# Designs tried in a protein design chat: VH-VL binders against Uncharacterized protein ycf23 (ycf23). Part 9

Target 1, 265 residues: Uncharacterized protein ycf23 (ycf23), of Porphyra purpurea (Red seaweed) (Ulva purpurea) (p51373)
Amino acid sequence: MTISSKISSDFDKQSALKVITGLNNFNIPQIKQMALASEIAKVTYLDIVADTDIIKEVESVSKIPICVSAVKSKELLKCQKTGVNILEIGNYDCFYEQGRLFHSEEIKLISKETRNLLPHATLCVTLPHILKIEEQVKLASDLQRIGIDMIQTEGKSTSISKTDHLSGMIQKSASTFSSTYTVSSKIRLPIISASGISSLTSPIAFLYGASGIGIGSNIRRLQDIGSMVIYIYEVQAAISSNHNIQQNINHSIQSSKISHQLIPY

## First folded at step 1 (VH-VL)

Design r8 (framework fv_rosmantuzumab)
Fold by ESMFold2-Fast, scan of step 1:
Structure r8 (fold): chain C 265 residues (1-265), chain A 120 residues (1-120), chain B 111 residues (1-111)
Amino acid sequence: as target 1 above (265 residues)
Amino acid sequence: QVQLVQSGAEVKKPGASVKVSCKASGYTFSSYYIHWVRQAPGQGLEWIGYINPEGGSTGYNQKFKNRVTMTRDTSTSTAYMELSRLRSEDTAVYYCAKDWGLTEYYMDVWGQGTTLTVSS
Amino acid sequence: DIQMTQSPSSLSASVGDRVTITCKASQSVDHSGDSYMNWYQQKPGKAPKLLIYYASNLESGVPSRFSGSGSGTDFTLTISPVQAEDFATYYCQQYYSDPYTFGAGTKLELK
């Protein structure tokens, strides 16, 4: 499957934004509200549960490209037949809550099976935050060899001991940023940073090497389409200002000849 | 400085099992995968599988999956490969090899090899 | 499985010659601008030694007379000029996908 020109353009500009409804979310009214808000705000793509009925519901209210997320190759195969744009193996957080862990070998096997079943599909794989950073890098390298098209990093940060609003937001995304930076320095695939991403932290994700970001819980908690649209606009504004911030930081570092140490954690 | 030292030659009967060791030194053992590759007399190289010493996760060539088990002991920086239900066709030199870098599966450092002879 | 076809199986050369060894994969081993192909040298009674990775990158400590080229399915190892210590067997290997597979080897012999 060829990726749309908007997806390619947004990734190339390091400005891709996806809205994540959740791989275990089957609430059609909520999913449709998030899809409508995404359509209004013109986000890059939607990431929804791998369910053909929900795909049809989303397509009835939105023309935004669709990514489906699952952990079973057969579910992804069924959804590919509906013409979705991206297939993702990932968003493991709901399984961690159930005590189900995904390690490198299992993810590689699922990825190989999915690529074998879908030789031309656009595939994204999430790296589990439970893996040590060196294991995540090793897995990402192996996934690149399998022919995976993009990587998603995830993270889980404690909210304990927040000192101020910005420091708290950074703490939430610290593991995502750490893995994004390390993986980005070692592989050539586009990276989507997800988990702990907000209007405050989105510029940092791109600075650390992401080509795109995913927002989920911060939009899912909102009760109406208008609030969702406003929140998405805030994230997009932060992404737009990232260009100026990045240029200023790069210029300062280049002129001073010092190592890039952008944000203290 | 970086080296892998393997256990000595083995002679086994068909149907037996063999366990080969590979002791690492001069680098951080848990940071690099260990691969196992064999070579029958006068033949080429055949990949058997790998182990990640940090978590103990393994990947096996399907040809050997029902007969091979890879393990490690991080306290002694030693990797092991056990091959069961041996056949005469398993007669080969067995090598362990370290990957080259943090993200790459190049085999940059190899053990000296362990000769296995399976005969009746 | 990806099959690696290596040729020739053997060749004879003199010190100072230029030799080329070829390796063909049954499917492309390229992804995102890189070729997932390695070359190894093996001397009698010794373990293999890495020479080239990513088809064309020379391993640290390997002499510059060794070079690799190619992409997709067709790869070449070149040794120029051949030195006395280069008479050995050479293997290509793909690491694009498990199981990682090797070519059958090329034995470089002194004329």
Scores: ipSAE 0.000, ipTM 0.398, lowest interface PAE 17.5, mean pLDDT 82

Design r9 (framework fv_rosmantuzumab)
Fold by ESMFold2-Fast, scan of step 1:
Structure r9 (fold): chain C 265 residues (1-265), chain A 120 residues (1-120), chain B 111 residues (1-111)
Amino acid sequence: as target 1 above (265 residues)
Amino acid sequence: QVQLVQSGAEVKKPGASVKVSCKASGYTFTTYYIHWVRQAPGQGLEWIGYISPSGDSTGYNQKFKNRVTMTRDTSTSTAYMELSRLRSEDTAVYYCARVGDYESFYFDYWGQGTTLTVSS
Amino acid sequence: DIQMTQSPSSLSASVGDRVTITCKASQSIRYDSNSYMNWYQQKPGKAPKLLIYAASYLESGVPSRFSGSGSGTDFTLTISPVQAEDFATYYCQQSYEVPRTFGAGTKLELK
């Protein structure tokens, strides 16, 4: 239940941002570009494939905290031996494309095995979007009991927007936001929202109860480090703007509670 | 005790459409992917597509993408494959299959097959 | 698309023989500790039946005379000793990515 001190500050501020290279992505040049862009933009952490050689490559170009993602406890254990202490069971998108699904019992088994092997590591588990919302809540509750430190909600990443304008972007992230809202209202673990997250939709994730967001495909599609940095800055600015808006709302609410006088707090 | 039972043989004219059903029993239908595979007479196996357990996502082989639709009805534990604008080359046995292993995505149970004949 | 090259297209054998069927993927189908190669048996008029999954694991109820091996791109199905009920067509299949692709098949015939 204790998030690593390397990333905990951003989670406490409800402003955590991770860049996801993908758990089946072994393209070292692309991964290094994403790591360099993340280092320049000072994101909270990187989420990369569970591969010890790739960890070494990333460490050669970036000091950003590394999280590795896998679906097997053995692979996570191998990576932890290199010094990585932030581990994720997920992201399942590549397996959905292959026709593979993950059900609650399998996820709980992997989670128990991983926690037993690594009692002090920060563990994140992705809730499959293919589960009904009630099943996702039940799974999250079970994971909290197992000792998982954080949850990631996902959307239908294999679903393509009919168009790429604003309404299409919102629709793409709708399932992620629905899961984030429902799960956050029922459990106390920090939640990361992923799938369909952009500068336009990132404030909505935090409004719906997320402590952090993950961005993957929107960075991976970019061709150069400069474009990646600019995009990350856009996302960070949107997060900052949301914080300022929330502060203004809180001030207004506090002020309105004083029927005849406005007192600064 | 797991079984997939498909609808009976169909004879269609070119340009028509066909809807094949695959009724599942003996397991929790909503936890498994269903894929569709066909086999033309004397030929090998050709993958058509899949439908997710919830029915929210489908994937199709590009060869069929504008003509195939996969759906499911959870209340009857039945998956469907509809193929439109039929051609004589669509004459084949059509199989539904379940993805059973979550470590290797193999097809552990298959329907008995539905024979489609497209002739004018 | 991953192409599956299966050989031979047919072979003749006698009961008691050892037969080998090979399958080559156009790119690696290995992820982590698994190679996503499956083998199926099909008898005339029947649906395919799973024999081997993840390159080397025997499906429950399948006789131990069937075995699979290989990793990455090169895979083998071995039947030893061949029994009378083994005369059928065999298909390899990759489950690494969509679209799923099959080898062209190998017809095992009685000599």
Scores: ipSAE 0.005, ipTM 0.418, lowest interface PAE 13.9, mean pLDDT 83

Design s1 (framework fv_satralizumab)
Fold by ESMFold2-Fast, scan of step 1:
Structure s1 (fold): chain C 265 residues (1-265), chain A 121 residues (1-121), chain B 107 residues (1-107)
Amino acid sequence: as target 1 above (265 residues)
Amino acid sequence: QVQLQESGPGLVKPSETLSLTCAVSGYSISSGYYWSWVRQPPGEGLEWIGFIYHSGSTNYNPSLQGRVTISRDNSKNTLYLQMNSLRAEDTAVYYCARDLYYGSGEYFDYWGEGTLVTVSS
Amino acid sequence: DIQMTQSPSSLSASVGDSVTITCQASQDISNYLNWYQQKPGKAPELLIYDASNLETGVPSRFSGSGSGTDFTFTISSLEAEDAATYYCQQYDNLPYTFGQGTKVEIE
């Protein structure tokens, strides 16, 4: 596992948070607002489109580590040459909208090519939600063998509401959580849960085995930097609260075992 | 819905400067994509001239570097091509085109209908 | 610059025939190759991208294959409206370069 030292600490603590601007988002003013909000809130890293001009724009307002997302190894290589060393093959949602599907064999080929071109870069690969859970597990295992450093899980949208409803968001995240739980039980790679993630659902991702979460649409819908910062703070607070609860549970379990061991009988 | 339409002079004299306009409708040129100029001499193949990123950065074919400038006006949603030191060999149909970019490939998805530029004395 | 060479430069075939055009790159371009169709007096139209992917709305009789330096484009059952010039184009490296074109004429 060769996760970049810039972000590895948050992954080790199961508290990694990335802000996703979108693989097909080229709106520089919006991207800069999201970058600045991320800088203020001190998120773990940003996940942006693989575009060298946009990398420069983000670097002008933020020191947060940058991850670029693409589905073509040459785009990732081009961006890596600017100094970015966290790369993702994924965020397929925009391609699904174009009628373009990604299946296991194609993802493995892109992943092998990218790893061969960039032996030392931190690589994340998204598992398509269109794959059955068993297929996602097999793909994740193959990606681990290829040398991928982390996996991202997707959810699918089944909401019939005109606007994003809480129930629709929970349904979307349920798919992501099922994938996260099942995949995490079978592989050793850190998992990022993305899709339907909010302050309400983010603690569940970590309980189900994630080491990090990605938030995108819930931030992209906000109109100003202040609102974005507050939203990120709410997510971070929820993560922190969940970590404290889990630590207390683990401590209690450990204390119980020690006390049982020490009781004369 | 996305449409590109080129316009410019039909006839230009050698050593003059060519100025072409490409009006874009149905999409804001500042919001995304690469925007290219491609030319085709009569009866010959296609030659890429250069592009402008939605951010404003440009890249030009080395064969034309120093003679060509691509620019845009976001308020008019319009692309421009300027080429100086024209020669008879610059006679061609000039196209503007949108270069689709979604990380999986680069290709020209929408083309203007082209404008013929004849360079003669 | 990456040079793209097409073969043949022209061909004549009958409706219903299968025709194949080849394209060679002067260096390895992986699968970063597109195929365009240009009818007389019109702008080029994308048919195939990333060597083998059919663009939406393009008839299934068109197909592409290959990787590295050698690529093929096939029309499995030629129709009268397929009379056009076909171009390959690489996007592995700038400048973008096109093959010289293959003119397909219907007998």
Scores: ipSAE 0.000, ipTM 0.429, lowest interface PAE 13.5, mean pLDDT 83

Design s10 (framework fv_satralizumab)
Fold by ESMFold2-Fast, scan of step 1:
Structure s10 (fold): chain C 265 residues (1-265), chain A 122 residues (1-122), chain B 107 residues (1-107)
Amino acid sequence: as target 1 above (265 residues)
Amino acid sequence: QVQLQESGPGLVKPSETLSLTCAVSGYSISSAYYWSWVRQPPGEGLEWIGFIYDSGSTNYNPSLQGRVTISRDNSKNTLYLQMNSLRAEDTAVYYCARYGDDFTGYYPLDYWGEGTLVTVSS
Amino acid sequence: DIQMTQSPSSLSASVGDSVTITCQASQDIGNYLNWYQQKPGKAPELLIYDASYLETGVPSRFSGSGSGTDFTFTISSLEAEDAATYYCQQYDSLPITFGQGTKVEIE
């Protein structure tokens, strides 16, 4: 239950938004673009690979709180020593792409080791989508007992057309929302809904019990900072009553262009 | 500072499995971002085979996907490459190399082994 | 896959000459390009990383420039020991890809 003060306000308001660069993403220009877009749009936090040099690169373009993701406790410990105090065991999408799957027993062992090494860090654990909903609930309950601070739900891997992503997002979000609703009914931990999240589906995540949402693949496919900022603002608009979002998007795009020119490489 | 030494059978028959070893000294393999295998057929250019991350996860060149496995043994400070279903065109010098370091933020192949020649022939 | 194309495939030059090798990427790779030297019978050695940074211990006569899709590698005053094959390599996207190599021969 101990959520870092840097991000806790947005969780308490059930409006937290994180941008996920990916557990196995080491593309520094893309990560910097996502970080700068996140800074401009004022997202709650970034979720990046557990790498101390990438942390420094992100810090050079953004003051947004950083969460690092890994599947090894020692990698999280190494990053925590640089001042990062929001850590995640998860974002398994990159490993699924490589044919690697994670099951409950392995996740619990990694979580126990990580909590023992880092008693005071904010820890998030992703529930694998390969688990049946009942197994996800049991895992979430076990993680709560271990002392994990928040849970991330994810959607099923799906084939998405190169020209039409909507049906794929609906499929992913359906499984994410089912997990979010069921888990939120059974445990007290804050839940991040990730995978298949867009401006269309974001409000539904909060209605189903999420305290926050994560956007990853939908933003990673975009080619420039301006497009990323527009996408984030569309997501924020969907979960916000702010009537001036369109004006802020235009200002943000201009700010992004200026900032990008000042950041070499 | 960092030294890599490949070793292997030298001669392998078609359809057999190749097993190569890369012994690393002067550096703990668990401290780097990636360790890579690269091969070079005689008189030709360089072809990337794959990475193993410090996490133990791997990523392979799609042209070799399904035939290659990269692994490591941290206690022996050693990297391994296995390639099955060998053909004559797999004849090459095989190199292991470090790819990036946690402290630099850059991703060159900056330390290479001397290479080991593997000939696939009866 | 990102295709890397080097030009020329081979060249001959005299000691003291300036030589330039080019490398073209099939798509924008930013500055995510390295240059290697491979002498006959030896492993490749890193010379330039991140398009323009000189590796420690590498002579200052070697330099790199460029970004995006077009890159150049220059030896400002060729020495006899520079006879080798030179490779560019991108690391923007997996799989890692190399140029086909440029053989530099000393006349």
Scores: ipSAE 0.000, ipTM 0.394, lowest interface PAE 15.4, mean pLDDT 82

Design s11 (framework fv_satralizumab)
Fold by ESMFold2-Fast, scan of step 1:
Structure s11 (fold): chain C 265 residues (1-265), chain A 123 residues (1-123), chain B 107 residues (1-107)
Amino acid sequence: as target 1 above (265 residues)
Amino acid sequence: QVQLQESGPGLVKPSETLSLTCAVSGYSISTGYYWSWVRQPPGEGLEWIGFIYHSGRTNYNPSLQGRVTISRDNSKNTLYLQMNSLRAEDTAVYYCAREAWYDESGYNYFDYWGEGTLVTVSS
Amino acid sequence: DIQMTQSPSSLSASVGDSVTITCQASQDISDYLNWYQQKPGKAPELLIYAASNLETGVPSRFSGSGSGTDFTFTISSLEAEDAATYYCQQYDNYPLTFGQGTKVEIE
């Protein structure tokens, strides 16, 4: 595992947060708003479409590290030539809508090709939710041998729970959390949990073994930078709350309270 | 089951302030979801007013921003709406509703609504 | 703001008829569109979310389709209980906006 020094600290602390603009999102004004909000909130990194013009637009408003996502090694290579060294093979949701599915062998081939073309880049690969958990574990193991640096787990975007209590929200994220827990226990690579993640569920992802989380649609639907910043702060506060709980357990102090639950930055 | 129940004055004079409450049962408003207000003038369509997130963050329809405040009392599990400088066109049925968000695709919809409370702004 | 335009504003049909309502967004909203049914004196009720997904407990005669800017809502075999006003609603961005509604009357 060798991840970029620009983002490694937050992964080491199990507090990494990325904002996802979307693999199929080319809306420059929206992407720039999300980038500026991310800069203000000091998120760990941005995950944007693999487009060299959009990279330049994001760099004009933000110094936050950029990750680009694509399903073709050629697109990742083109973006890497602009100086971006955090790359992701994944974010398959837009293709599922088109009836296009990604299976283990295809993902391994793309990953091998990308690693061969870019031996020193930080590479993340998304495990498809369409795979059974045991297949996701096998794929993650194979990706580790290929030299992939981190894994992203995803949930079923078309599968939705109508239950309204916390256990139902956990069940809604079940495929992401189950995959994260199982993979994290068997693979040494850091894991990013991305689907179904909100301020409500983000602490749970870390409890299930994630080193980072991704948030996308909750930010994309907001109308202004201020609202985006406040939402990101809420997610960061929830992550900090998880740290306080872990510290209290470790020290066996029932009344212990370390407050990071207000806006931390 | 989640239930929402609005209450208010029924009749308000022009230029006065409207104050509405929404009592929520079956779910703690501090633990999740967006909680929205939506209004509907008699015989007309629906207009989203604003939300308060379970954290306390608010967002308002720009057409009403500056006149509207949404707040909550977690201990009473109750939502509030205040609207200043009422005009005849503010006459409407006011609903509170739970706005659910799910997964990366951004599924967002109103899954529970109150019965609505009619507010008449009399000239 | 994203403007939602429904057509027609009202229609009358007989039990057993197929009814279609259209909704047009002023900009691309992908599939981030819901359909609600509102009966007189009642709050709206969700029927379809994300353009084409049927809500749990909603009869299969209701369906939705479309993406981008053009959406349709269909009742394949109209029942007497379907007399109501139907609203589309986008959730691509705040402020959330609704169509003006389509009143469906049963003859």
Scores: ipSAE 0.000, ipTM 0.413, lowest interface PAE 17.8, mean pLDDT 82

Design s2 (framework fv_satralizumab)
Fold by ESMFold2-Fast, scan of step 1:
Structure s2 (fold): chain C 265 residues (1-265), chain A 120 residues (1-120), chain B 107 residues (1-107)
Amino acid sequence: as target 1 above (265 residues)
Amino acid sequence: QVQLQESGPGLVKPSETLSLTCAVSGYSISSDYAWSWVRQPPGEGLEWIGFISYSGSTNYNPSLQGRVTISRDNSKNTLYLQMNSLRAEDTAVYYCARGEYWDSSAFDIWGEGTLVTVSS
Amino acid sequence: DIQMTQSPSSLSASVGDSVTITCQASQDISTYLNWYQQKPGKAPELLIYDASNLESGVPSRFSGSGSGTDFTFTISSLEAEDAATYYCQQYDYLPLTFGQGTKVEIE
């Protein structure tokens, strides 16, 4: 596997955390605030738009490893030439807003070309939540064959009323957890669980087979660096305080998955 | 100086298989770009058929899937198009063209085209 | 599939005239649109890429503009050699799709 040595340790420990500024976010002041908060909290890496000027701005305030996200191989290549070697095909949220839907064949084609163009880069590919679960598994299998290093699962975002915040958080992450669980049972690649993840739900992602989590909108809504740092600390504390419990639960779930696979219904 | 030159049988009977070649000179087909086939029926507009990237990845127009295969020979620097189950509606000038990467962002170099007539 | 609609389908103009062709995409394609010129019996030739960028070696009288769903192509001072069919082409979505073409004739 070609996962960058800068981030591999946290993935091996099932404790990786990335902060996502957004594929369509070009707000330099906000991105710099999120980068500085990430530097203070020592997150595993940042996931930012594939833009060489924004990479320079982030590097001016943070030494945290940078990942860039795009949906075209040439945009990733341009950023890789500046020294960034963690690349993602994905974070489709802004394109879904435009009515653009990514299906398996197109994602495989982009992935093959990107890997061939960048044979030594760490590549992550997002599985679209619009795909049926069986198609997500098939796509993940094909991506593994292509030589992709990591998979990101996503979920459908929904508007939640104030009176059902907790159940709403569970609802938002349910799709992501379902795909993470199913894909992890069939595929050997590390999985990042991103959509709907918060300090309350982050331990559950690891329970369902994730090696890392991504957080984005919950940080972007905060108004200052201090609040962002506090929020990141809360997520990290939730992950680390349950490390021993998480290992025991993961072992139990993996045992259950094996039983399920061997005994047909 | 990059040049593309198509060649084919000219006349093909209905239900037969079409085989076309595109010889590329002045540039290696395995070094960069995507390489596409585009056709144009007499007096009509342009229709994209499919491409093969410099790395060998292919993609085909869904309207033609099941009938088309695009391949290459890097040692001969040549592209190929195979289309089965030919019908009169497949009569067209067939072009090969160079685009950028897998998405064929712009066709900056075109062959001269080769006319394929499908009739008895 | 993205449908590309050109207007007009044909036009006639005199040398020195300014000519404008429009291209409409069935959905947002940002700036991912190219313009080609095709003379009778010849292969198409790239004139404009990425909506507004002039291809190297192409005369400055050709220009393109637009974003989203509405695009325009302009020849600022028509020359006799500009008699041709012009095509727009989107490359934001697979399959790649072309407009139906606009024939420009010189009177």
Scores: ipSAE 0.007, ipTM 0.447, lowest interface PAE 10.8, mean pLDDT 83

Design s3 (framework fv_satralizumab)
Fold by ESMFold2-Fast, scan of step 1:
Structure s3 (fold): chain C 265 residues (1-265), chain A 121 residues (1-121), chain B 107 residues (1-107)
Amino acid sequence: as target 1 above (265 residues)
Amino acid sequence: QVQLQESGPGLVKPSETLSLTCAVSGYSITSGYYWSWVRQPPGEGLEWIGFIYYSGDTNYNPSLQGRVTISRDNSKNTLYLQMNSLRAEDTAVYYCARVDEYFSLGYMDVWGEGTLVTVSS
Amino acid sequence: DIQMTQSPSSLSASVGDSVTITCQASQDIDNYLNWYQQKPGKAPELLIYYASNLETGVPSRFSGSGSGTDFTFTISSLEAEDAATYYCQQYDDLPFTFGQGTKVEIE
């Protein structure tokens, strides 16, 4: 239930950006590079594996708020004791690769258990992409009733046969946007769009009702801190540009209505 | 205050479908809790079968998955268990139980008296 | 599945004795363990939840302790009415699994 002022502000402005290191990523040098790049760029928060040693490593190079991701309540409980800002049940991609699926019943069970263990923690839950859109909406509604604070949508896995990386990213983001739009129309919780998000596609997520976006693979594939920082800046600029465009459109519409009201016919 | 009472056929033949009822009084099954079924073969230990959440969602023991269905009738405040393809090994006392939460889901605080189901020809 | 192993399978003791039952999980279950009492011909009854918490209305002579993989259930001063089979149950992961039971007989 406790969110930092920057996190709440960025969500309210529909400009929240998190950097995702990965639920099953234990590469400390890479995680530290991503954390330092995030600190330099002043992203909203980091989403890292639920591991207390890795939390300490991240805290050694960054003051950015930390979200930890896991699928077991006890792992989240251990990390919450270190003072992390957000606990997330989600980022199921590594489990899908192992043949492990998460359906609505199990996610509700884990979510209810986690909320009971941590009555005041800020909780995020990822909706599985394997669920039909109507099932994702029902799950999101049930999660809201349980007292979950925010929802994350994910994209469908792309075929391993795809040779064009950009095409694959667009396919993933399109799936995430469909889920985001449908869920946001039915649920009042903040929604984070993840999977397939880039500087090119990030503004579209907010247009579809997201309050925040998550970026992982596009940063993880970069070789150095400088490249990561530049990429994050490009995403932030795209988000800022989209808000300016929305403000200008709203202003133009309002101005047109006022002008029209001043005309007798 | 809350009471659970199971009822069933007592005797069923192999390959038939078992249908059990659990009448709940003193609490609305749609107002909270998970509602569970547990069985105990004569002289043996306890085996969890599955549960239904007050929202209607279910979860089943993988050892019985595909053979068992748990459902409810909100107007009668009643839980049901159906199990297909019965074997002699399914002979057991069947209990319904309420699953409560403290820190976590998982303890069974109210149990019915149990109903004996014998599978024989 | 998480396997629960109880020891001993049975014991006999006199009124006033202290008796101890152990339960071992095949993997770390933190504190997600309950203890139930089942008297002959009756349904199980919850005594202890979350490893060490006494259920409302249960006599204080019953207690639980332990965490991780090793758990202990103790009756500090055995009464005649305590003749029963006792079961541990984990709820760290589905399916819920029970120990084999420990039968306590009064001499």
Scores: ipSAE 0.000, ipTM 0.398, lowest interface PAE 15.6, mean pLDDT 83

